# VH-VL binders against q80uz0r647to840, part 23

Target 1, 194 residues: q80uz0r647to840
Amino acid sequence: RALVIAQELLSSEKAYVQMLQHLSLDFHGAVLRALENVEQEGREPLAQEELRQGLRELPAICDLHQGILESLEQRLGDCGEGQPQVADIFLAREQEFEHHAAHILQFDRYLGLLAESCLLSPRLATTVREFEQSSQGGGQSMKHRMLRVVQRLFQYQVLLTDYLNNLCPDSAEYDNTQSALTLISKVTDRANES
Key: E = the ipSAE of ESMFold2; O = the ipSAE of OpenDDE; V2 = 0.75 times the mean of E and O plus 0.25 times the DockQ between their complexes.

## First folded at step 8 (VH-VL; framework fv_rovalpituzumab)

Design z4 (at its last look DockQ between E and O 0.28; V2 from the best seeds 0.00; counts 0 for: pae E 4.9 > 2)
Fold by OpenDDE, look of step 8:
Structure z4 (fold): chain C 194 residues (1-194), chain A 124 residues (1-124), chain B 107 residues (1-107)
Amino acid sequence: as target 1 above (194 residues)
Amino acid sequence: QVQLVQSGAEVKKPGASVKVSCKASGYTFTSYAMNWVRQAPGQGLEWMGWINTDTGRPTYADDFKGRVTMTTDTSTSTAYMELRSLRSDDTAVYYCARETYTYDSGFYWYFDLWGQGTLVTVSS
Amino acid sequence: EIVMTQSPATLSVSPGERATLSCKASQSVSSYVVWYQQKPGQAPRLLIYGASTRATGIPARFSGSGSGTEFTLTISSLQSEDFAVYYCQQYNNWPLTFGQGTKLEIK
């Protein structure tokens, strides 16, 4: 049963990473290009810089989850029918989750800035719209796609909790999973404070 | 005056093609995306697709892919919609609609300007 | 695609009375709902965007509310010019989709 949950974690991570890659590579690049044009027009350079800084977290978050995915694939591929070891994948990346925390804290702000920038730049607005039309995003709005980044941490809480409930309490994996949950909870708590 | 003016009514036979024009005036044509929406007689509204008036890149609804082509002429501020392989169920009023964007506690898109509509009748 | 379902299909109301029109989404569309008014022989006209914001020039008697999957257009006191067909539309997901419309007729 623990293995089944771990497999669900892996499958959901794969889908999530695909979406995130599209955000970090295509959207991020397109928006930066559009913002350069806005700056040349002398419109609110400080606000644009702040938006850029907020969006810079996306590549870092993408790298984090790419690493998680790779580790999950390796661990689940090696364990066969035995007890999987997945909790340490999260624990080893505690520092990387700071980017995720920053994303959560700045979420409303950079979305507001993006919206304002879209009003000032029809090209940027159209760029955002075209991105929303992409098949990789499942037709969801930009805002919802960005929210999925935040929501993934809550999904971890649910999945890891289920995983924990199916582990032997005397196992090392049990203790590590508790630690991983604590780590994720610290990051999500910041989201609630915003 | 800000307005969209569409071409006149068309009568076509099944299998033919129709091209509807939508001329914009009173605003910067390339600053707003253009959408196409049709309405069969006595029926509701159906979204067909949109075109980036700056780049000329269109996006079509799945139901019309392969049969519709949207284009623009920036020099005349005109959008075009061509529908091919016409069928009787393509009989409808076709609208061009300008899309705009605003921020009010969220990202909002809406059609704030409409053409007067073009009736396309497909009959044997 | 997201299906927008409007109810009732036809609403009969007397002038001066309150009209309430419903729009339901097959899945959450947040607040990305637009309302249009269409009179016979005319193009649709924008009424409400963002589920609850009146467009410029729209009388105060028109109001929109709702989020997620349930939305409402309310006309507080019907005027003679308000009898028309009303459509809701979602902008949360592609493709864009409209409700089937509610015909508001005079009782």
Scores: ipSAE 0.275, ipTM 0.749, lowest interface PAE 1.9, mean pLDDT 91
Fold by ESMFold2, look of step 8:
Structure z4 (fold): chain C 194 residues (1-194), chain A 124 residues (1-124), chain B 107 residues (1-107)
Amino acid sequence: as target 1 above (194 residues)
Amino acid sequence: QVQLVQSGAEVKKPGASVKVSCKASGYTFTSYAMNWVRQAPGQGLEWMGWINTDTGRPTYADDFKGRVTMTTDTSTSTAYMELRSLRSDDTAVYYCARETYTYDSGFYWYFDLWGQGTLVTVSS
Amino acid sequence: EIVMTQSPATLSVSPGERATLSCKASQSVSSYVVWYQQKPGQAPRLLIYGASTRATGIPARFSGSGSGTEFTLTISSLQSEDFAVYYCQQYNNWPLTFGQGTKLEIK
């Protein structure tokens, strides 16, 4: 049933936001603090500024999904008798999904810039080592962590397809869910071009 | 000259504590993490933990957690390791070791600089 | 934790000959293995990092190989000054762990 699938979308979104907060707040903040120390010593600002700009995609993706979570919680807080309405939550945020597209297209380049910055800053390299060796990471490459960010979009395709197949075909929610699937697919298609 | 100079040998009774110092010279102390490694007489090397010298945040090996404290004093470029509730099997040479890396398609970490070692003897 | 096991415990060889020292990890450590040499009364000395890369100033007769779980330190044309204990160490996971050592004795 559609409501059960919509509840699964909500619960999995909550878990995803928690993962994004660890990645975008803890790692991003630690790297920025390390970069500020290098700048105060007057070294190599050009490559580090591009890296800082690229790292801002992670907080932007986190903000997007916090908004999606909040809207899902409000729409699904009542166990109503009728068909749920969640597809417009995604449609309203079409521009914000460009942060995912930027991440997909550019994360290899930003990882290269991070490595280059670490060659100039042992302090930054130590911060990256701590994050990779965290109890949650254990040895996972930074590339693997960045790919986890995009995995949610493929999960959306599965969930929204199942959701669509359980909606009344003559409803506005059916049409909106088709449009949301098209939006998500446009973003994921960029993964094939990377 | 780049070096790590440790404090002198110590003799302790069971139940006491020891604090070993490791003074860095010839390089920027806060740029490199400091590790502590011990070696019991006639035995191999045992990693005790490390400290991020920039933040002062330590990480301890499980066998030492609760008994060890690692600290730094950046004004004197000195790292410290304190081991509490000493027992006879804590008799060992204690080393500080500077951690660094080489990047070649990835980060390869190693200890490139070691202190001379500090013998701690625990006897009744 | 990852257990590093070295073999043999003691290896007796003549100067000019080849010594081969083994190190086995209980789990994959990729190429994150370091080799150290320790002479009596001295601190360890870095030889090899990244499983196969010689540290600066290490003679060409020292070479390392391996990945995953099996690693080898080879000393070609053994010199008298190579008498020491050799340790492997993994850098894949905390806690960092060392092998128990291989004592190289000159015959």
Scores: ipSAE 0.157, ipTM 0.626, lowest interface PAE 4.9, mean pLDDT 84
ESMFold2 (binder alone), look of step 8: mean pLDDT 93; pTM 0.935

Design z5 (at its last look DockQ between E and O 0.73; V2 from the best seeds 0.00; counts 0 for: pae E 4.4 > 2)
Fold by ESMFold2, look of step 8:
Structure z5 (fold): chain C 194 residues (1-194), chain A 124 residues (1-124), chain B 107 residues (1-107)
Amino acid sequence: as target 1 above (194 residues)
Amino acid sequence: QVQLVQSGAEVKKPGASVKVSCKASGYTFDSYAMNWVRQAPGQGLEWMGWINTDTGRPTYADDFKGRVTMTTDTSTSTAYMELRSLRSDDTAVYYCARETYYYDSGFYWYFDLWGQGTLVTVSS
Amino acid sequence: EIVMTQSPATLSVSPGERATLSCKASQSVSSYVVWYQQKPGQAPRLLIYDASTRATGIPARFSGSGSGTEFTLTISSLQSEDFAVYYCQQYDNWPLTFGQGTKLEIK
């Protein structure tokens, strides 16, 4: 049962990485190019620099999850009948989860800064519209997509809890999974403590 | 002043094509998305698609894919919608509509400027 | 695709009275609803956006309310020029979709 849950973790991570790549690489680049045009015209450069800074968290989050996905694929790709070992994949990346903490705390503000930049650049606004209507994004609004970045951590809590409940309590994987849940919970608790 | 002016009414036979123009004035044409919406007699509004006026990249509603082409001419600030293989149920008023947004915890897209409409009648 | 359903299809009301028009979304659209007015032979006109905010130049007798799946347009004291067709539209999720309209008729 543990292996089935670990496979669900892998398959959902694949989908998540694809979503992150679209959001973090394609949209990020288009927004940065549009922001350069606004700065050249002497508009509000401080707000746009803050937005540019905040957008850098998305590529870092994407890099984190590409690493997680690669590790999950290696551990589970040709896995036999043995008990899976995936919890250390998360523990090894504890520092990188700080990018998620930054995103959780700031994404509403950064989305508002994007909207302000769109007032100065209607072309940026049409970029946001095109991104929102993209079939790769399922037609969801920008706000919903930013929320999906956060939602993954709550999905990890659900999946890892279910995984933990199907492990032998005496195993090292059980202890490591408890530690991974603690790690994820520390990141998500920052969003819930307001 | 700020307006969208469309080409005049057209009468077409089934199987023909129609190309409706929409000329923008009073604003920066390539800064706002252009949508096409039609309304059959006595019916509601039906979205046909939109075009990114900066890049020229269109997106078509599923019901019109394969029969519609949307283009722009930035030098004349004009959008075009061509509907091919016309059928009698394509009889409608065709509108161009400029799209803009409002932000309050999310982007709120709506049509703030409409052309006067172009009646296309398809009859044998 | 989010379906917007308006009711009633036709509403007969006397001038000076209050009209209440309903719009229901097939799933939550938060407050991401606009209302348009369309008079015969004319293009639609923006009335209300963000469910409750009047567009510039719209008389105070027009008000909108609602959130989630249920939305209402209210006209508090009908004038003769208010007899028209009214459409709601959601913009929470692509594609943007319209309700089928409510015709407001003089009783």
Scores: ipSAE 0.211, ipTM 0.614, lowest interface PAE 4.4, mean pLDDT 84
Fold by OpenDDE, look of step 8:
Structure z5 (fold): chain C 194 residues (1-194), chain A 124 residues (1-124), chain B 107 residues (1-107)
Amino acid sequence: as target 1 above (194 residues)
Amino acid sequence: QVQLVQSGAEVKKPGASVKVSCKASGYTFDSYAMNWVRQAPGQGLEWMGWINTDTGRPTYADDFKGRVTMTTDTSTSTAYMELRSLRSDDTAVYYCARETYYYDSGFYWYFDLWGQGTLVTVSS
Amino acid sequence: EIVMTQSPATLSVSPGERATLSCKASQSVSSYVVWYQQKPGQAPRLLIYDASTRATGIPARFSGSGSGTEFTLTISSLQSEDFAVYYCQQYDNWPLTFGQGTKLEIK
């Protein structure tokens, strides 16, 4: 049954990455273009720069999860009916999760800066609205889409826990999965402290 | 005075088209999105879609896709809504509504300004 | 789409009394709820946005509350001009959707 859970992990990762790609590529680009227009008007350059820096986390997070997805596809494709190895996929990317942590910690600040920028630029406000209505995002609000990035870590906790409960306790994968859960928990704890 | 003024009542035959206008005054037209909402007699409100008044890009509700066209003329600060292939159940008051937003830990959008409405009657 | 359900369909209340109108969402819409008032022959009028914030010029007797799936519009002391139809609307997910309305009439 561990394999079934791993397959669920893979399928959910595919859907998540698709959403994340839309955020990283389309939204990020559109907002940056709008911010350039605001800068030309000489308004709040420091705030705009901080917003840009916040937005840079999205591509990094997207790269992280793209890598996770690719690794999951490979591992599950190769294991056949045997025991999959997926825990090390997370462990190998411990440093990359720092971007995820940064996103969590700066979430409210980022939205505030975005709002401020929208006040300065009605075009940016409309851009945000158009993005919210995009089919790729399922019509969810910008805030909800950004929250999904955070929520994915909690989903990992649930999925990996279920996965763990279906592994042999004497297996290497069991120990690695425990380590992976610890890693994810450290990142999510930062979310709770914010 | 900030206001939206819509065109007059229309009577149409089934299969015909109607184009309703909404003229804005008292504010910067291309700084606020424009929505269209209709209301059948004695019924509730139904959202039809919205248009970006800056870019002219419309977005329609699924129920109206292929049959509705929203446009703007920035030079006259006017929004237009055309509904084609009219049916009897299209009989309604059609409203244009200006959209704005408020931010408090999130983006909250709402319609703060409405046109007076345009009655469109579809009858054989 | 998210379905907004208002209750009751009709509410009969005497002037000076308190009126409580309910709006329920088929799924969580956070606080992305707007309330409108509509009188016969008139366009809707904005009352409350962000579930609980009064629009400019709206009397203090109007208040909104709720989050998630349960929302309430309250009129603390009904005035003669308050008898109308009230609509809730969600702005959390596309398409935008309205409740079917609550008619507030004089008892």
Scores: ipSAE 0.398, ipTM 0.774, lowest interface PAE 1.4, mean pLDDT 91
ESMFold2 (binder alone), look of step 8: mean pLDDT 91; pTM 0.922

Design z6 (at its last look DockQ between E and O 0.55; V2 from the best seeds 0.00; counts 0 for: pae E 13.3 > 2)
Fold by ESMFold2, look of step 8:
Structure z6 (fold): chain C 194 residues (1-194), chain A 124 residues (1-124), chain B 107 residues (1-107)
Amino acid sequence: as target 1 above (194 residues)
Amino acid sequence: QVQLVQSGAEVKKPGASVKVSCKASGYTFTSYEMNWVRQAPGQGLEWMGWINTDTGRPTYADDFKGRVTMTTDTSTSTAYMELRSLRSDDTAVYYCARETYYYDSGFYWYFDLWGQGTLVTVSS
Amino acid sequence: EIVMTQSPATLSVSPGERATLSCKASQSVSSYVVWYQQKPGQAPRLLIYGASTRATGIPARFSGSGSGTEFTLTISSLQSEDFAVYYCQQYNNWPLTFGQGTKLEIK
């Protein structure tokens, strides 16, 4: 049962990385290009630079999860193993999860800055809408896409809890999974206090 | 005066085409996207598509793809909708509608200004 | 695609009374619902956006409420000019979809 849950973690991570790559490579670049046009029109650069700085968290989050995906793919290959070992993949990246913490704490601010920028720039607003309507955007609103960046941590809590419940309590993987859950829970607790 | 003024009523035979115009005045045409919505007699509203008035790029609802062409002329602040291969069930009032900005509404997907409507009647 | 369902199809009320119109979404649309009024022979007119915010020039007797999947338009102290068809529309997701309308008639 543990292996099935670990495979679910892998397949959902693959989907999440594809979504992050779309946001980081396609949307982020399109928004930055649109903001350059606004700057040529003499708009205040500090407000636009603040939004630009916030958007730079997406590439760092994408890099973190590309590493997680690569490690999961390597660990869950067809090697004939009976019990998987995946919890240390998360523990090795504790400091990198600070990018998720920063995003959670600033999410409402960045969404507000994007909305204000769209009101002042029809070009930026059109860029966001065209991204949402593209096949790459999957028909979901930009708000839903941005929320998915943080939702993955809550999905980890569910998956790792189910995984833990299917491990031998005396195993090292059980202990490591408890530690991984503690790590993820610290990041998500900040969102619950808002 | 902020308004959208559409071309007059049309009577067409099945298989013909119709092109409806929508002239904007009192605001900057390229600042707001333009949508087309139709209403068959005694029926509700049906969204047909929209056009980016700055770039001229249209997006069509699935039911109309292949039969509709939406264009703009920014020099006259006018949007156009052409519907081809007309059928009797295309008889409707056709509206142009201006979208509002993203900030107040979430996304460019509701309409704060409507044209007066253009009746297109398709009968043999 | 998100289906918007309005009820009732027709609502008969007397001037001076209150009318309550319902709009239900097949999945959550957050607060991204707009209400239009359409008088006979006229184009639709924007009344409420964001579920509860009155558009400029709309009288205070019109109010909207709701979030998620359930939305309500309330018209207090009905005037003779308020008898019309009312449409809700969601703008949370592509494609844009309208409810089928509620006709408000004189009882």
Scores: ipSAE 0.000, ipTM 0.461, lowest interface PAE 13.3, mean pLDDT 80
Fold by OpenDDE, look of step 8:
Structure z6 (fold): chain C 194 residues (1-194), chain A 124 residues (1-124), chain B 107 residues (1-107)
Amino acid sequence: as target 1 above (194 residues)
Amino acid sequence: QVQLVQSGAEVKKPGASVKVSCKASGYTFTSYEMNWVRQAPGQGLEWMGWINTDTGRPTYADDFKGRVTMTTDTSTSTAYMELRSLRSDDTAVYYCARETYYYDSGFYWYFDLWGQGTLVTVSS
Amino acid sequence: EIVMTQSPATLSVSPGERATLSCKASQSVSSYVVWYQQKPGQAPRLLIYGASTRATGIPARFSGSGSGTEFTLTISSLQSEDFAVYYCQQYNNWPLTFGQGTKLEIK
């Protein structure tokens, strides 16, 4: 059933958003504080600024997925036994996915900058380590958590494809789901070309 | 000389506590995290936890939570590990180990400096 | 937790011969594997970090390889001082975990 797949989408989004919130709120804040200390030492200010800019995408991405989650909860809560409407949730947020695309494109550079900064600041390195050990992240490395942000779009492709395969081809939701898949594919294609 | 020197062997009864010290020298104590690893006789290595030597914030392995306390004294460049409610199966050599890192397409961490170990024997 | 399994438990090799030690992870640990050497009555000694990088002062006869779940420590030509217990460790996930060790003994 399409509804079952939509429910899987919702459940996975909940887990993803929880992880993402931890990245956006705790990691982001901790790293920024550490970077301030590095700046006071007069080391690599340009690299640090670029790192800050990269980190700014995390809150935007978090907001995007929080919105998606809220909409999914509402739509699936209201549909009862009927046909869910979830495709438009993605379509309405096309512009917001630009932040996600930017994150993907800058992912390697971001990690490189973070690494350079950590080499200069053991305090920053320790901050990263502490974050990696946090219970909210399931004990996964920061790199893996950051990769999950990228991977979520690919998960959307899989889930929405399955969803599509269980919809009536003559339905409006079918057409909208195709459009949503096209949207996600554009973002992921950009990632692959980088 | 860069080294970690641990306190001497301890003999304790079940239910007692033991506190092992690890004094660092030859490097900046607060620039490297300190880990604790134990090894039962004839057995492998078991990670116990680590402490941020700058902030003093410890993180413990789940198996030791509630029984272990890690602390540091920056003025003496010394790390401490206290294990409470000792049992016979706590008999082991306890090591402090300095942790460092490098980056090459990822953050790699490793223990590059070890103390000589402290034998703790728990017997009735 | 990630379980690191080393094999064999004991490896008997003659001096001058090649030794190959295996370490398997219960799940992918990328390249976040460290190898240590431990001699009787001594603390472990760092050999390899990042799965394949030799630590400072480690002879060239020691090499590490692998990624994901399969890792190997190789000693190209065994010297008398190389007979010891070797441990692998993962640093990909918390908690940090070690293999049970491989004892390298003289044949």
Scores: ipSAE 0.445, ipTM 0.793, lowest interface PAE 1.1, mean pLDDT 92
ESMFold2 (binder alone), look of step 8: mean pLDDT 91; pTM 0.914

## First folded at step 9 (VH-VL; framework fv_rovalpituzumab)

Design a1 (at its last look DockQ between E and O 0.81; V2 from the best seeds 0.00; counts 0 for: pae E 3.7 > 2)
Fold by OpenDDE, look of step 12:
Parts: C-alpha cells; structure tokens; sequence
Structure a1 (fold): chain C 194 residues (1-194), chain A 124 residues (1-124), chain B 107 residues (1-107)
C-alpha cells in the first residue's frame, strides 16, 4: 500500500512538473519580454523590479520540483517491490522550499503588481490572456494556474499523510516522513497566515 | 464617441465566403482584443474567436477552425472576420465585441463594447 | 468546454416585482461570469462582470451573485425596459461559452 501511494506521488508530480514548466518557461519568459518594453518607456521601474523579483520564484520552484521528480523516479525505479524511500527527497530540499514559501506569501502582491503593469502595458495584458488560453494549461485562468503552485503543497500533506499511515511505525522511513510532513506544514502555515 | 461600426448585411449562397468588417473609433484600437460572436435567428450567442489587435494573432473556436480567418488593419482601426464554405446554418447576426478587463484579486475579462451586428443570410 | 445552463428558459414577471435568473456552470468557473442584456434587434449590453460587479450606467436594481458553479442575476423591481433576453457567459476557461438565455417577459 505504501508503494502504491508513492507511485501516486510520482505520477502526480510528473503532471505537476509539466504544468509548472509551462508556467515557468512560457509565462515567465513572455512576461519578462513584455516588461522589457515597459522599462524602455521609463514607467514605474520600482514596481517592475518587484514584479520581476516575484516572477523569479517560478523558475526556482520549477527547479525544486524537477529535482523532486527526478529523485522520485530514481527511488521508485530502484526499489522494485520493496519499501520505497521517498521522505528524504523532501528533507534534503528544505532550504529550496523557501522559494515556495516566498511565492505563497507574495502571491497577492505579485498578482497586484502584474495587474498594475498590465494597466501600463496593454501588450502585457494580452500576453497574460494568450497564456491563459494555452492548451498546456487546460485553458485555466492565470490565477488558477498560479494557485496550483500553492495547492501542490497541500497535496503533499495529503499524500504523505496517507503514505505515513501505511508505513511501519518502527521504520526509519516513518520517522523521516513525519519530518517531511512537518517541513511541508511549516511552509503551508505561512499561506494560512497571509 | 467610443463605438464599433460593422459592415452591412450580406446575402450569400452555400459554399461562398463572407467578410465582415468592424471599425473601431474613440479609443486606441491596439489596446483591446477583439472578439467575434454570432447569433442564429432566435438562438443564443456563440463565441467564434478573438484576435490580438496589437500582434494580429488570432485564436479560433474549434468549431470554426479551418473556415474562419480573423484579421486587423491597424491603420484604419478595423477588424475583419471572414467565414468560408458557408452553409445554411451559418445564417446569423455576427457581432464584433471589444474585450477589456479589471483587477480585483484576479483578472476578470468581459465584453464592454459591441458592434451593431451584421446579418449574414445563407440561402440557395 | 464548459456548459452554461440558464433557467428558466422563459420568466414571466409583472412590473415592479422581483426577477431571479439562474445560471449554472458544468464545472467551477470561480467568479468569472458575465451577464448581458439583449433587446430585440439590438446587440447585447453588458450588465454584470466578475459575477457581481455592475457595469457603468447599469441601474442599482440589477445585481449579480454566485461563485463556482451557481450564479444568479436579480432585478429587484422590474421596469418596463427590463423585459429582454439575458445571457450569462463564463470567462474562466477556453473556449468562452454562453448560456442559452432567459427570456424575461411581462406577465
């Protein structure tokens, strides 16, 4: 049962990373290009810089989850039918989850800054709209796609909890999974405080 | 005055093509995306697609892909919609509609300006 | 595509009375719903956007509410000029889709 849950974790991570890659590469890139035009016009450089800084979290988060995915693939590929070891994948990346925390905390501000920038640049607004209609994103709104980044952490909580409930309490993996859950909870708690 | 003015009514035979124009005035044409919506007699509204008036890049609804072409002329602030291989069920009033947005903890889009409509009748 | 279903198809109401129009989405569209009014021989007119925000120039008797999959347009006290067809539209997913419309007629 634990292995089945780990496999679900892997499969969902694959789907999530694909979405995240689209968000990080296509949206991030398009917005940055549009912002370059705004900067040339000399409009509100400070707000633009803050927006760029906020956007930089997306590639960082993408890198984080790509690493998680690669590790999951390796671990589950190697274990066969044995006990999987996946909890340490999260623990080893505790510091990287700070980018995720920052994204959560600045989510509303980021969208606000984006909106302000769109007011200054109709091209940017159109860029956002074009991204929203992209097939890779399932045609979801920008806000919903951005929220999926936040929601993935909550999915981790659910999946890892279920995983934990199917582990031997005396196992090292059990202890590590508890630690991983604590780590994720620390990040999600920031979302609740915002 | 901010307005969209469309071309006049058209009567076409099956298999023919029709091109409807939509001229914008009173605002910056390239700052707002243009949508096309049609309405068959006594029926509801059907979204056909939209065009980026800045880049000229169109996006079509699946039902119209291959038969519709949307274009713009920025010099005249005019959007065009061409529908080919016309059928009787293409008989409808065709509208151009300006798209805009506002932000309130999210981006909300809507059509705030409509053309007067162009009746296209397809009959043998 | 997201299917928007309006009900009832026809609503008969007397002047001065309250009218309630329903719009249901086949899946969640958050608050990305727009309401339009259309009179015979005219183009649609924007009433409500963002599910609950009245457009400029729209009388206060018009109000929109709802989120997710259920939305409502309410006219608190019907005026003679309010008898028309009303359409809801979702802007959450591509392709954009409209409801089939509710005809508001005089009782």
Amino acid sequence: as target 1 above (194 residues)
Amino acid sequence: QVQLVQSGAEVKKPGASVKVSCKASGYTFTSYAMNWVRQAPGQGLEWMGWINTDTGRPTYADDFKGRVTMTTDTSTSTAYMELRSLRSDDTAVYYCARETWYYDSGFYWYFDLWGQGTLVTVSS
Amino acid sequence: EIVMTQSPATLSVSPGERATLSCKASQSVSSYVVWYQQKPGQAPRLLIYGASTRATGIPARFSGSGSGTEFTLTISSLQSEDFAVYYCQQYNNWPLTFGQGTKLEIK
Scores: ipSAE 0.608, ipTM 0.841, lowest interface PAE 0.8, mean pLDDT 93
Fold by ESMFold2, look of step 12:
Structure a1 (fold): chain C 194 residues (1-194), chain A 124 residues (1-124), chain B 107 residues (1-107)
Amino acid sequence: as target 1 above (194 residues)
Amino acid sequence: QVQLVQSGAEVKKPGASVKVSCKASGYTFTSYAMNWVRQAPGQGLEWMGWINTDTGRPTYADDFKGRVTMTTDTSTSTAYMELRSLRSDDTAVYYCARETWYYDSGFYWYFDLWGQGTLVTVSS
Amino acid sequence: EIVMTQSPATLSVSPGERATLSCKASQSVSSYVVWYQQKPGQAPRLLIYGASTRATGIPARFSGSGSGTEFTLTISSLQSEDFAVYYCQQYNNWPLTFGQGTKLEIK
């Protein structure tokens, strides 16, 4: 049933937003300490600016998914006996999803810059370990948690495909869901290039 | 010589406490996390927790939280583990272990250096 | 917590033979597995980290493989000094956990 799948989309989005918020805090803390250590070590400003860019990318993705979550809560809280209408939530955010792809392309680079900072300042590595172990996200590595960003895109493809298969082909929601899948496929294809 | 040298064996009564030392030499103490692992006689290894040697901030395994305190003295490059309210099932060899890392598309953590172990016997 | 299960508990082999030790995680740990060797009365010694990378000074007869939930340590052409207890450990999730060990004995 379409409504059950839409509820799964909502519940998984809530969990994903919580994960993003925790990841953003951990990454932010690690990058800030890396920037402090780079300043103390007298390293090049270019690496410093690239790490600062990493600080900005993840909050933007958090904002995107917070908006999606709020819209899903509204739509499924107001959906009575009729068919759910959730596909346009994704369609309305095409530009933000393209930003999501750009983040994925840059993420391995930012993690590599953090590792380079740890080579330059070995004391920073214990701070990175501390963030990985103290996270409320289950204590997984920073890389594993950040790969969840990509995992969510594939999960959308699965969920929206299952959703589509349970909609009337003549419905507007069917057409909108096909369009949303096309959008997500574009984002997924760009992510796979990295 | 890169090494971890621990304090000697101890015999304790139930209810007492023990403080094991682990002195590092041959490397920069504050650049590596320190872990504590114990091994009961004839049994496997059990992780107790770790300490950030740069900040002195510890993290304890749940089974030991409330009974264990981990500290460092960076001026002597020494880590300490204190276990309180000892019970007979705390009889074990207690190890310190240095944690390090390498990067290959992600961080990989491992213990590359172990102390010789400290036998703590708890008997009435 | 992630349970690491080693098999067999004891492995009896002759010098010069090949030994294969198994380690299974209760959930995926990716490649975040380490192997240690422990001889009687001694501290554990690092053999393999990252599931397959030999530590400095470890002979080429030791090799590791696996990812996800299934991992193996292989020792080719066993030497007399290789008879010891071997532990796997995961560091993917907190708390860090060890397998119960595999004792490698002379047949």
Scores: ipSAE 0.475, ipTM 0.732, lowest interface PAE 1.8, mean pLDDT 84
ESMFold2, look of step 9: ipSAE 0.463; ipTM 0.744
ESMFold2 (binder alone), look of step 9: mean pLDDT 91; pTM 0.913
OpenDDE, look of step 9: ipSAE 0.507; ipTM 0.814
ESMFold2 (binder alone), look of step 12: mean pLDDT 91; pTM 0.923
ESMFold2, look of step 13: ipSAE 0.282; ipTM 0.654
ESMFold2 (binder alone), look of step 13: mean pLDDT 91; pTM 0.924
OpenDDE, look of step 13: ipSAE 0.569; ipTM 0.827

